# Miniprotein binders against Mucin-6 (MUC6), part 61

Target 1, 185 residues: Mucin-6 (MUC6), of Homo sapiens (Human) (q6w4x9r395to579)
Amino acid sequence: GHCSLEGGSFVTTFDARPYRFHGTCTYILLQSPQLPEDGALMAVYDKSGVSHSETSLVAVVYLSRQDKIVISQDEVVTNNGEAKWLPYKTRNITVFRQTSTHLQMATSFGLELVVQLRPIFQAYVTVGPQFRGQTRGLCGNFNGDTTDDFTTSMGIAEGTASLFVDSWRAGNCPAALERETDPCS
Short names: E, the ipSAE of ESMFold2; O, the ipSAE of OpenDDE; V2, 0.75 times the mean of E and O plus 0.25 times the DockQ between their complexes.

## First folded at step 9 (miniprotein)

Design ut2 (from lt3 with T70M)
Fold by ESMFold2-Fast, scan of step 9:
Structure ut2 (fold): chain B 185 residues (1-185), chain A 98 residues (1-98)
Amino acid sequence: as target 1 above (185 residues)
Amino acid sequence: GSAEEIRKLVEEAKKHLLEAERLFEEAERLAEEGNLEEAERLLKESVKHLDEAIRLLKEAARLAGDLRLMRELLFLYIELAILIYRVRELEEEIEREE
């Protein structure tokens, strides 16, 4: 299955349900018992830089008991707070430069992440068939039925994206970093 | 605000984040050993340091005019979000065990 985070704030779930939201926090993209060591994939959103409440992806995080991999729009890759030279390899995860504008995180457990760094920061998540019906988060439940793709963290299927997205907040909102700009004063 | 004032706020926020992480790791260990009461107490102390780090980072962001500092602040916010997530997961686990 394939989930995409494109065009600043557009998401297409594993069951191919498209939606958009105006969130500026860190969100859980994917949790699954198929991810080892309590693994989770997260997306960090902030304002797009245009003052009209549009938001954009600024970082993707893979978190487990062993690893805290951050890939940012600034082309910095860290694990457990330390910047890493690519290619970077652990026992189960390899992060490498696929092209001049794309990084890939390949894993041994059926998860693959590709990030486009330029001109727009975007992410593409691929999961193997073992994840079918075993996912939760912004990428949906991967059960072949789009009508329940907006299932909240409390297990309730919503008709709108806003309550669904809000339920998957991981915690902190980087909107506090957004400044009211006045370059002439 | 001067760059020096912002650097001091960032440095103080980092100290609170490190202390929150230390307290969280100890709470996680105690919860794994079945000492849920002490784990909860340390978790609450960790959250106090998280709240202070967030407050300091918000103040730094309000004063920051340099793009380099804004990038550093983003990474600190990501670290805080990750720790808040871990705290929430551990709180849920402790509630299930009790």
Scores: ipSAE 0.601, ipTM 0.796, lowest interface PAE 1.3, mean pLDDT 82

Design ut3 (from lt3 with L69I T70A)
Fold by ESMFold2-Fast, scan of step 9:
Structure ut3 (fold): chain B 185 residues (1-185), chain A 98 residues (1-98)
Amino acid sequence: as target 1 above (185 residues)
Amino acid sequence: GSAEEIRKLVEEAKKHLLEAERLFEEAERLAEEGNLEEAERLLKESVKHLDEAIRLLKEAARLAGDLRIARELLFLYIELAILIYRVRELEEEIEREE
């Protein structure tokens, strides 16, 4: 199954339900018992510098008990807080430059992440068939039914994207980073 | 000057993040040992350090006008968000066991 984060603020779930949201927080994209060591995939959104989108994806995080991999829009890759040169390999994860504009994180457990760096930072999540009906987060539940794709972190199917998205914040969000404002402007 | 002030705020925020991480690790060990009340107390102390780190990060961001500092602030923000997530997950686990 395929989930995409495109155009700054658009998401298409594994069951192909499209939606849009605006937010400046870290959100859970994917949780699943199929991910080893309590793994989770997260997306970081912040205020956009471009007029066509109020907020934009700025980083993707893969978190587990062993790994804390961050891939940022500035083409910096870290694991457990340390910058890594590509290709970067662990036992089960490889991060490498797929093309001049794309980085890929390949795993041994059926998860693949591709990020587009230019012209807009975007992410594409692919999961194997073992994930069917076993996913939670912004990418949906992958059960073949789009009517419950807005299932919140509490297991409630919502009719609106905003309540759904808010439920998948990674806890209490830090205050958004904001530029200094001139009181006279 | 102002750049040095921003760097000091970032350094202080990082110290609070490290203390929050230390408290979280202790809370996790206590929870595994079955001492849920003390684990919860340490998680609350960890959250206080996280809140202080966020306040310092916000102040640094307000003063910042340098791209290099902005990148450092983004990674610090991500570290804080990850720890907030881990704290919440452990709090929920403790509540289920109590």
Scores: ipSAE 0.508, ipTM 0.761, lowest interface PAE 1.7, mean pLDDT 82

Design ut8 (from lt3 with L74I)
Fold by ESMFold2-Fast, scan of step 9:
Structure ut8 (fold): chain B 185 residues (1-185), chain A 98 residues (1-98)
Amino acid sequence: as target 1 above (185 residues)
Amino acid sequence: GSAEEIRKLVEEAKKHLLEAERLFEEAERLAEEGNLEEAERLLKESVKHLDEAIRLLKEAARLAGDLRLTRELIFLYIELAILIYRVRELEEEIEREE
C-alpha cells in the first residue's frame, strides 16, 4: 500500500482517501505491530512560507527503540541527533540518495519511504502486504475500506479529517500566536 | 534583543529536554526490572521537565513573530514530541501491567 504527503499539507491514505489539514505539529503517520522495536513513522508540519495559516511538511521521522532517524527539508539526515553522510546503513535500514532531488529509506521489514527534497518537500510511504489491516495513524488503517480511514487514536471512526488529525498528534505543539484579548467574541 | 532572548529560552528548553530524557531512560530501565512504582515516579518527573521545555519553546516561538521556526527550533520540537510519545507509550504499558 501507498500513502502520500504532497503539496504542503495534502495526504492520501493507504486506502486512497484524500484529505487536507492545517496543523503545525508532529503527527503519527504510521504505527503497526509489523514495525520492529516499537517502531513508528512521524511527520513534522510547520507554518509554510506564505503569510497565511498554511502548513507544510518539514521533516519525516522514523522512531524505534534503537533509531531516531530524521530526514528534513534542508537535506539533513540525522540518527539519534547526529548528522549522517549518505549512504547511511544500519542492520535493517539504509538511507541513500535515490536521485539528485529524492532520498530513500529502505528497510528489511516491509516499509519504504521516499522523500522529494525539491522543489517542494514531499513524502511517499510504501508498506508491504503484511501491513494490511495492521496500520494506524494519518496514513489510515489499510483495510480496503475508505469509510473508516479517519479512525482516531481512540478507535473512533470520524466523518471529518480535523478530529482524526488532532488525535494523531505525537505531542504538544507551540500555540498559534493569538491576541491576549481573545478576539473570538 | 529578541534574538538574544530566543536563544536563552532555547538553551533552557534544551537543558530541560536532556534531563527529561535522562529520567525517561532510567524509568524505562526500572520498568524492565519490574520496579513499576519507581518507574512511574521518574516518568512524572520527566513530564515536569517536558512541560517546562514546551513552555519555553512556546515563548521562543511567540518571540519569533509569526511562529516561523528556525532549524534548531524544529529539531528541538521534534525531540520533545518524540520523548512525549515515548513517555505516553511507557505509561500505558505500566498501567496495563498493573
Scores: ipSAE 0.391, ipTM 0.700, lowest interface PAE 2.5, mean pLDDT 79

Design ut9 (from lt3 with L74M)
Fold by ESMFold2-Fast, scan of step 9:
Structure ut9 (fold): chain B 185 residues (1-185), chain A 98 residues (1-98)
Amino acid sequence: as target 1 above (185 residues)
Amino acid sequence: GSAEEIRKLVEEAKKHLLEAERLFEEAERLAEEGNLEEAERLLKESVKHLDEAIRLLKEAARLAGDLRLTRELMFLYIELAILIYRVRELEEEIEREE
């Protein structure tokens, strides 16, 4: 299955349901029992520099008991708070430059992440067949049925994206709650 | 001035985050050893420090009128979100074991 985070605020789920949202927080993108060591993939959104009404992806995080890998839009890769030169290898994860504009995180457990650095920071998530019906988060449940793709963290299927997205916040995001929205000044 | 007040609030938030992380790591270790009661106690103490870090950052944002996300603040927010997520996961594990 394939999930994409594109054009600042567009998401296409593993079951190919497209949606758009506006949020400035860290969100659970993918959580699954198929990820080792309580692994989870997260996406960080901030307001875009062009429009105060738009948001954009600024970082992607892979978290497990052993690894805390952050890939940011400014091309910094860290693990457990320490900056890493590419290619960076652990026992089960390799982060490397796939092209001059793309980084890839390859894993031994059926998860692959590709981030586009330029011209716009974007992310593409690929999961193997073992993840079918075993995923939750912004990328959906990967069960072949788009009608329940907006299943919240509480297990409720929503008809619209806003409650779905809000339910997958990883934290309470003080910056998002307190931001000024004046577009002119 | 106000800029120095904001900086001080952010630095205090970082100190609370570091203490919350320390307490969480100790709670996780105790839970692995089967000492669930002490793990819960330390987890509760970790959450108090997380709440204080969040309160301080909200106050900093209020004083700034809009706390723009610099690289430093981005990593701080990521670390806070990660720790909040880890706390929830550990709380669920402890509940299942009891």
Scores: ipSAE 0.279, ipTM 0.635, lowest interface PAE 2.9, mean pLDDT 80

## First folded at step 11 (miniprotein)

Design vc1 (from uc10 with I17L; at its last look DockQ between E and O 0.86; V2 from the best seeds 0.79)
Fold by ESMFold2, look of step 11:
Structure vc1 (fold): chain B 185 residues (1-185), chain A 112 residues (1-112)
Amino acid sequence: as target 1 above (185 residues)
Amino acid sequence: DIREEVKKLIEESRKLLEEAKKAGDLQAVRLLFQAVWMLIEALKTGDPEKISEALLKLSEALIEAAEKLGDPEAVEKLLEAQELLRKALEENNPELIKEAIKLIKEAAELLG
């Protein structure tokens, strides 16, 4: 299964459902029982500077009981907040430079992440077939049905991307409406 | 019954998730998202083993939050709930699930 996070805050789910959203927050991108140590993949979005409301991907975070790996736009890889030189390896995860513009996180548990650092920060998530029907987050539920890919964190299928995306916020961040009414937003 | 108590606990867990976000506790947030998902999936079958496993995960999430807040009474209640849930699984005794739910709710009240 393939999920992509591309410029302009475009997302394509594991079931090939495309959508776009604008938010400034950390979001759950993928959770699954197939990820060891209750792992989660998270996406960090921030203002892009293109327009008053547009946002873009600025980092991808893998977090589990044992590991925290952050891949950001400044080409740093951190565990515990420390920048690391590549390649970086743990027991079941290896992060390495594929090309001058791309990094890859390879794992022993069927998750692969490719991050394009330039010209714009983009991410491509690939999961093996064992993940079918067992995923949740911004990448959808991987069940072969695009009509329910907007399933919220409460298990409710929504018709709009914004309600779905807002349900996966993992930080203390205001809703887009609150931002628009804030004189400093 | 247990099924209705689990539904109420899912709603309580949503409240605790928002509190963990406000506290900046990403580990508790990660675990609460997982626990809510496991509870929802367990309700699809009504399987008491899956319910117990989901409640064990919720207890783990709440222990993370309780340690962040420095509430040892909540931690103690949650550890007791986990022991009851492990016994419920080992002995095939779903009545212990109800008792564990009471302890989890008491701990959740202490946390907020």
Scores: ipSAE 0.719, ipTM 0.838, lowest interface PAE 1.0, mean pLDDT 85
Fold by OpenDDE base, look of step 11:
Structure vc1 (fold): chain B 185 residues (1-185), chain A 112 residues (1-112)
Amino acid sequence: as target 1 above (185 residues)
Amino acid sequence: DIREEVKKLIEESRKLLEEAKKAGDLQAVRLLFQAVWMLIEALKTGDPEKISEALLKLSEALIEAAEKLGDPEAVEKLLEAQELLRKALEENNPELIKEAIKLIKEAAELLG
C-alpha cells in the first residue's frame, strides 16, 4: 500500500483515493496493530501563507512507546527532542539520507517512509501486504475499497474529507477546511 | 449487556481523548486512539476475546495516564481489571469481563 502527502494539502490513501484538506494540526496518519510498541505515524500541518487555505505539511512524526522520531522541513531528525545525526538507528528503525533532497525511514516491520524535503515538503508511506485491512488514519484502511476510506476514528463513514480529517486530529486545533486552493500556495 | 457497557466506556474514553489532546499529550492521544479503535472493532462482532483484548489495551493506556497523574488508586483498579481480563480470556468467562469493565470505568472517572 502506498499513501502520499503531496502538494501541501493533498493526500492519496492506501486505496488510491485522492482528497485534499486544509488544516493546521497534528493528525494520525497511520495506526495499525502491525506497528510494534503501539506505534503511530503522524503528520504535522501548519500555515504556509496568509490565507486559511494556505496550509502545508511541515513534519512527519513516528511515535511509539520507545521512540519519537521527527522528520521536519529543517532536515532535523529528533528522538525525544534530541537532534540526531544521520544515519540514525534504533532497534527496528533506521533514518538515513536517500538523496540530496530525500530522507528515508526504513523499518524491520514493513513500514517505509520517504520524505521529500525540497522544494516541497512531501511524504510517501509504504506498508507491506500484512497491513491490509488493518490501518486507520488519514491514509485510510487499505482494504481495496475507496468508498470507506473516510471512516472516522469513531468508526463512522463520512462523505467529506474535512470531518474525516478532523476525527484524526491529535491536538486541540481548529477544524479543517475543504476548499479548493492553489496547491502551490 | 457487555456491548452496552463497552459503548459507554468508548464514550468515556473519547472524553479522555479530548482531554489528552488539550493537554498536548501525544503519547496518551496515540494510545487512546488505538484503544477506542480496538473497542469499536470488537463491538462489530461482539467476540468476547476481541473485547477483552481491546479492554486490555484501554487499561494499559489508562494506567500510563494514572501513573503520570500520580493516582495510585486508579492504577490499582486498572491492574485488577487487567488480571480479570486475562482470566476471562483463559476461562471464557464473560462475567469477568463485566467486572473488569466496572473497574475500568471507575478508574476512568478518577482520571476525568
Scores: ipSAE 0.818, ipTM 0.905, lowest interface PAE 0.5, mean pLDDT 93
ESMFold2 (binder alone), look of step 11: mean pLDDT 82; pTM 0.804

Design vc10 (from uc10 with I17L V29I; at its last look DockQ between E and O 0.89; V2 from the best seeds 0.80)
Fold by ESMFold2, look of step 11:
Structure vc10 (fold): chain B 185 residues (1-185), chain A 112 residues (1-112)
Amino acid sequence: as target 1 above (185 residues)
Amino acid sequence: DIREEVKKLIEESRKLLEEAKKAGDLQAIRLLFQAVWMLIEALKTGDPEKISEALLKLSEALIEAAEKLGDPEAVEKLLEAQELLRKALEENNPELIKEAIKLIKEAAELLG
């Protein structure tokens, strides 16, 4: 299964459902019992354009009981807050430079993350077939049915991306904006 | 009775999740999202084993939060709840689940 986070805050779920949202927060991208030690992928979005509502991906975080790996445009930071030189390896995870513009996080548990650092920060998540029907978060539930990919953290299928995305906020932040705000001039 | 108490715990977990977000506690946030998922799934079946497993996860999330706040009384209550839940699973005894829920709620009050 493939999930992508691309420029303009576009997301395509494991079931190939595309959507766009605008928000400045950290979000749960993927959780699954297939991730060891209660692991989760998180996506960090921040302001990126001329409108207050435009946002873009600025970092991806893998977090488990033992690991914290933050990948952003300028650094890779791990459990102790130190920037790390690549390749970075744990027992189950290897982060390495795939090309001059791309990093890859490869794992032994069926998760692969490819991050494009330039010209636009983008991320591509690939999971093995053992994840089918066992995922939650912004990448959807990977059950082959796009109609319930907008399932919230409370298990409710929503009709709008904004309500779905807001339910996966993992930080102290406002709800995703649905309309650009312009001052009167 | 247990189903209603679990529903109340799901709502309490949402409140604790907001507190974890304010505190910037990513580990508690991760575990609380997972515990709520497990509780909701367990309610669909009503399976006491699934309820016990979900409550074990919730207790783990709250221990992380309690240790970060330095609240050893909450930690002790949550460890006791986990022991009761493990016994409930081993003995197929859902009455131990009720007592574990009581301890979890007491610990949640200490944290929030």
Scores: ipSAE 0.744, ipTM 0.859, lowest interface PAE 1.0, mean pLDDT 85
Fold by OpenDDE base, look of step 11:
Structure vc10 (fold): chain B 185 residues (1-185), chain A 112 residues (1-112)
Amino acid sequence: as target 1 above (185 residues)
Amino acid sequence: DIREEVKKLIEESRKLLEEAKKAGDLQAIRLLFQAVWMLIEALKTGDPEKISEALLKLSEALIEAAEKLGDPEAVEKLLEAQELLRKALEENNPELIKEAIKLIKEAAELLG
């Protein structure tokens, strides 16, 4: 399964459903029982301009009982607030520079993350087949059905991205907007 | 009915999740999302085993919260609930699940 966060405000789910939103919050991108230590992948969005439609991805966070790894637009990798030099290794996770513009987080449990740092901060999530039907968050549920990708954190299927995205917010943030306006990036 | 009790517990967990969001506690948020998810999934089948596992996950989340807040009474209740749930799994006894839910609810109320 491949999930992409591109163009500042565009998301393509594991089931290949594209959508867009404008929000300025941290969101659950991926949760799964296949992630050890109750791991979760989160996406941080912030304002990139003056309008509500000018929002962009600014960081990706992997958080578990043991690790907190932050990949930000500043090319900084941190664990529990501490800046780390690359390559950074934990028990099951390695973060390293893939190219001059890309960082990669490799894991032993079937999760791969590639982050494009420039010119636009973008993220690409890949999960193994063992994750089928066992994912939730902005990347969807990876069950081959696009019609139920907008299932909220409370198990309710939504027809629009706005309510879906808001249900996965991981902070006290304003409601996400679903407008067909060009993002800042 | 266990299903009804679980539904109530989900709602209580949702409230706690909102509080965690206000506090910016990502760890709590992560765990509560996971627990709520597992509870919802367990309700689809009503499988006592799945319910028990979900309740264990919720208890873990709440224990961490209780420890952070310095509420030993809540911790004690939740630890007892976990023990009941483990026994429920071993003995296939739904009554133990009900007792565990009661304790979890009491703990949640203390934390709310």
Scores: ipSAE 0.799, ipTM 0.897, lowest interface PAE 0.6, mean pLDDT 93
ESMFold2 (binder alone), look of step 11: mean pLDDT 81; pTM 0.797

Design vc2 (from uc10 with Q34S; at its last look DockQ between E and O 0.76; V2 from the best seeds 0.76)
Fold by ESMFold2, look of step 11:
Structure vc2 (fold): chain B 185 residues (1-185), chain A 112 residues (1-112)
Amino acid sequence: as target 1 above (185 residues)
Amino acid sequence: DIREEVKKLIEESRKLIEEAKKAGDLQAVRLLFSAVWMLIEALKTGDPEKISEALLKLSEALIEAAEKLGDPEAVEKLLEAQELLRKALEENNPELIKEAIKLIKEAAELLG
């Protein structure tokens, strides 16, 4: 299964459902029982222009009990806040420079992350077939049915990307809908 | 009755996620999202074993949040809830689940 995070805040889910959103936050991209120790892949978005509707990916984070691996658009890779020389290996994760413009995080548990650093910061998530029907987050539920890919963190299928995306916020940030629907307050 | 209490915990967990975000506790946020997912799935089955496992995960998430906030009373209640849940699984005794839920709710109130 493939999920992509491309320029202009475009996302394509594991079930090939495309959407776009506008938000400046950290979001849960992928959680699954197949990720050890309740691991989570997260995406960090920030403002990329003068309007609040212009946002882009600035970092990808893999968080588990032991690790907080951050791959940032400034090309710095850290684990638990410490900068790392590449290739960097843990027990079950290897981060290495795939090309001059791409980094790869390979794992033993069926998750692969490729990060394009230039010309624009983008991410490509690949998961093995054992993840089918067992994912949640911005990449959807990987069940072969696009009609429920917008399932919120409370288990409710939404018809709009904005409600779905806001439910997966993991950082201290206002909801995009609140900022866009009430400009006076 | 346990299913109704689990539904209440799921709703309360949305607020707890917001508090963890405010505290900058990304570990608690990660664990809370996982626990909510497990609770939702367990609720579909009504299986006491799955409910107990989900509540153990919720307790783990709340312990992370309580430690970040420096609330040892909440931690103590949550550790006691985990002991009850493990015993409920070992003894196949769902009445212990209800006792554990009460402790989890008390801890959540301290963290809210």
Scores: ipSAE 0.751, ipTM 0.856, lowest interface PAE 0.9, mean pLDDT 87
Fold by OpenDDE base, look of step 11:
Structure vc2 (fold): chain B 185 residues (1-185), chain A 112 residues (1-112)
Amino acid sequence: as target 1 above (185 residues)
Amino acid sequence: DIREEVKKLIEESRKLIEEAKKAGDLQAVRLLFSAVWMLIEALKTGDPEKISEALLKLSEALIEAAEKLGDPEAVEKLLEAQELLRKALEENNPELIKEAIKLIKEAAELLG
């Protein structure tokens, strides 16, 4: 399964459903029982301009009982608030520079993350076949059905991206918008 | 009915999630989301084993919250609930699940 966060506010789920939103919060991107130590991948969005429609991905966070790994626009990889040099290795996670503009987080449990740092901060999530039907969050449920990708954290299927995205907020943030008025978003 | 009790517990957990969000506790939010998800999935089949496993996850999440908040009474209730759930899994006894749910609800109320 491949999930992408591109163009600042565009998401394509594991089931290849594209959608757009504008929000400024931390969201659950991927949660699964296949992730060890109750791990979850989170996406941090922030304002990229003056308009509410000018939002963009600014960081990706992997959070588990054992690790907190933050990949941000500053090319800084942190674990539990400490900056780490690359390559950074934990028990089953390795973060390293893939190219001059790309970082990669490789794992032993079937999760791969590639982060494009420049010119646009973008993220690409890949999960193994063992994750099929066992994922939740903004990347969807990876079950081959696009119609139920907008299942909320409370198990309700939504028809709009905004309500879906809001349900996966990890913090106390404003509601997400679906407006496509700013091409810079 | 276990299903109805679990549904009530899910609703109570939702409240706790909102509180965790307000507190900026990402760990709590993450753990509670996971537990609630497992409960919802377990309800689809009504499998007592799946329900018990999900309740164990919830109990674990709430124990961490209770410890962080310094509520030993809640911790005690949740530890007891976990014991009941483990026994339920071993003995296939739905009554133990019901008792565990009661304790979890009481603990959740203390934390809310």
Scores: ipSAE 0.779, ipTM 0.895, lowest interface PAE 0.6, mean pLDDT 93
ESMFold2 (binder alone), look of step 11: mean pLDDT 82; pTM 0.810

Design vc3 (from uc10 with I17L Q34S; at its last look DockQ between E and O 0.88; V2 from the best seeds 0.82)
Fold by OpenDDE base, look of step 14:
Formats: sequence, C-alpha cells, structure tokens
Structure vc3 (fold): chain B 185 residues (1-185), chain A 112 residues (1-112)
Amino acid sequence: as target 1 above (185 residues)
Amino acid sequence: DIREEVKKLIEESRKLLEEAKKAGDLQAVRLLFSAVWMLIEALKTGDPEKISEALLKLSEALIEAAEKLGDPEAVEKLLEAQELLRKALEENNPELIKEAIKLIKEAAELLG
C-alpha cells in the first residue's frame, strides 16, 4: 500500500483515494496493530502563508512507546527531542539520506517512509501486504475499497473529508477545511 | 449486554481522548486512539476474547494516565480490572468481563 502527502494539502490513501484538506494540526496518519509498541505515524501541518488555505506539511512523526522520531522540513531529525546525525539507527528503524532532496525511514516491520525535503515538503508511506485491512488514519484502511476510506476514528463512515480528517486530530486544533483553493505549494 | 456496556465505555474513552488532546499528551492520545479502535473492532464480531483484549489495552492506557495524574485509586481499579479480564479469558466467563468494565468505567470517571 502506498499513501502520499503532496502539494501541501493533498492526500492519496492506500486505496488510491485522493482528497484535500486545510488544517493546522498534528494528525494520525497511520496506526496499525502491525506496528510494534503501539506505534503510530503522524503528520504535522502548519500555516505556510497568510491565507487559511495556505497550509502545508511541516513534519512527520513516528511515535511509539520508546521512540519519537521527528523529520522536519528544515532537515533536522530528532529522537525523543535529541538531534541525530544521519544515518541514524535504532532497534528497528533507520533514518538515512536517500538523495540530496530525500530522506528515508526504513523499518524492520514493513513500514517505509520517504520524505521529499524540497522544493515542497512531501511524504510517501509504504506498508507491506501484512497491513491490508489493518490500518487507520488519514491514509485510510487499506482494504481495497475506496468508498469507506473516510471512516472516522469512531468507526463512522463519512461522505466528506472534513469530519474524517478532524476525527484523526491528535491535538486541540481548529477544524480542518475542505476547500478547492491553492495550497502552499 | 456486554456490547452495550462497551459502547458506553467507548464514549467515555472518547471524552478522555479529548482531554488528552487539550493537555498536549501525545502519548496518551496515541494509546487511547489505539484502544478505542480495538474496542470498536471487537464489537463488530462480539467475540469475548477480542473484547477482553481490547479492554486490556484500554486499561493499560488508563493506567498510564492515572500514574501521571497521581491517582492511586484509579490505578488500583484498573489493575483489578486487568486481573478479571485475564481470568475471564481463562475461564470463558462473560460475567467477569462485565465486572471489569464496571471497574474501568469507574476509573475513567476518576480521570475525567
């Protein structure tokens, strides 16, 4: 399964459903029982301009019981708040520079993350087949059915992205907006 | 009937999740999302084993919260609930699950 966060405010789920939102919060991107130690991948969005529609991805966070790995738009990688030099390796996670513009987080448990640093901060999530039907968050449920990708954290299927996205907020933030305006790209 | 009690517990957990968000406790948020998800999935099948496992996860999340808040009474209730759930799994006794849910709800109320 492949999930992408592109163009500042565009998301394509594992089931290949595209949608757009404008929010300035931390969101659960991927949660699954297949992630060890109740791990979760999160996406941090912030304002990138003066308009409410100018929002962009500014960081990706992998959070577990033992690790808090943050890859930010300024190319700083931290674990539990401490800056780490690349390549950085922990028990089952390695973060390294893939190219001059791309960082990669590789894992031993079937999760891969590629982060494009410039010109736009973007993220690409890949999960193995063992994750099929066992994912939740903004990346969807990876069950081959696009019609139920907007299932909220409370198990309610939504017809629009707004309530779906808001249900996966990890902080106390304003409601996300679903607008067809130009994102910060 | 267990299903109905679990539904109520999910609602209480949702409230705690909102509080965790307000507090900026990302770890609590992570754990509560996971626990609620497991409960919802368990309700789909109604499998007592899956329900018990989900309740154990919720209890674990709430224990961490209770410890952070310094509420030993809540911790005690949750530890007892976990024991009941383990026993329920061993004996295949749904009544023990109901008792565990009661304790978890009481603990959740203390933390709310």
Scores: ipSAE 0.806, ipTM 0.909, lowest interface PAE 0.5, mean pLDDT 94
Fold by ESMFold2, look of step 14:
Structure vc3 (fold): chain B 185 residues (1-185), chain A 112 residues (1-112)
Amino acid sequence: as target 1 above (185 residues)
Amino acid sequence: DIREEVKKLIEESRKLLEEAKKAGDLQAVRLLFSAVWMLIEALKTGDPEKISEALLKLSEALIEAAEKLGDPEAVEKLLEAQELLRKALEENNPELIKEAIKLIKEAAELLG
């Protein structure tokens, strides 16, 4: 399954449902029982222009009990706040420079993350088939049905991206602005 | 009954999740998202085993929050709740779930 975070704050879910949102926060991209010890993949969005509707991805975070791996647009990779030289390896995770413009995080548990650093900071999430039907967050539930990909953190399928995205906020931040609606949200 | 108490815990967990976000406690946030999901799924079936597993996860999330706040009384109550829940699973004894819920609620009040 493939989930993408692309310029203009566009997201495409594991079930290929596209949406856009305007928010400045940290969000849960992906949680699953398949990630060891309740691991979570998170995305950080920030203001990218003079208008409140211009937001962009600035970092991706993998958080588990042992690790807090941050890949940020300044091209620095940290784990638990400490900058790391690439390639960086833990027991289950390897982060390496794939090309001059792309970093990759490979794992032993079926999660792969590719981060494009330039020209625009973007992220591409790939999960193995064992994740089917067992994901939640901004990347959707991976059940083959696009009609319920906007399932909130309370288990409610919403019709708008803004309510869905707001439910996955993981930081102390305001809700998205009222102008957000599908598909222009 | 237990089902109604779980519904109340889901509502309380939403509030605790917002407090964890305000405190910047991403570990508690990660665990609370997981616990809420498990509680909601457990209610769909009413299965005492699923309820116990969800409450174990909620207790883990609250221990994280309690340790960050330095509240050893809340930690002690939550560890006791976890022991009762593990025993409930081993013995198929749902009466122990009720006592664990009481301890979890007491700990949540200490953290609020």
Scores: ipSAE 0.785, ipTM 0.870, lowest interface PAE 0.8, mean pLDDT 88
ESMFold2, look of step 11: ipSAE 0.752; ipTM 0.852
ESMFold2 (binder alone), look of step 11: mean pLDDT 81; pTM 0.794
OpenDDE base, look of step 11: ipSAE 0.797; ipTM 0.897
ESMFold2 (binder alone), look of step 14: mean pLDDT 82; pTM 0.804

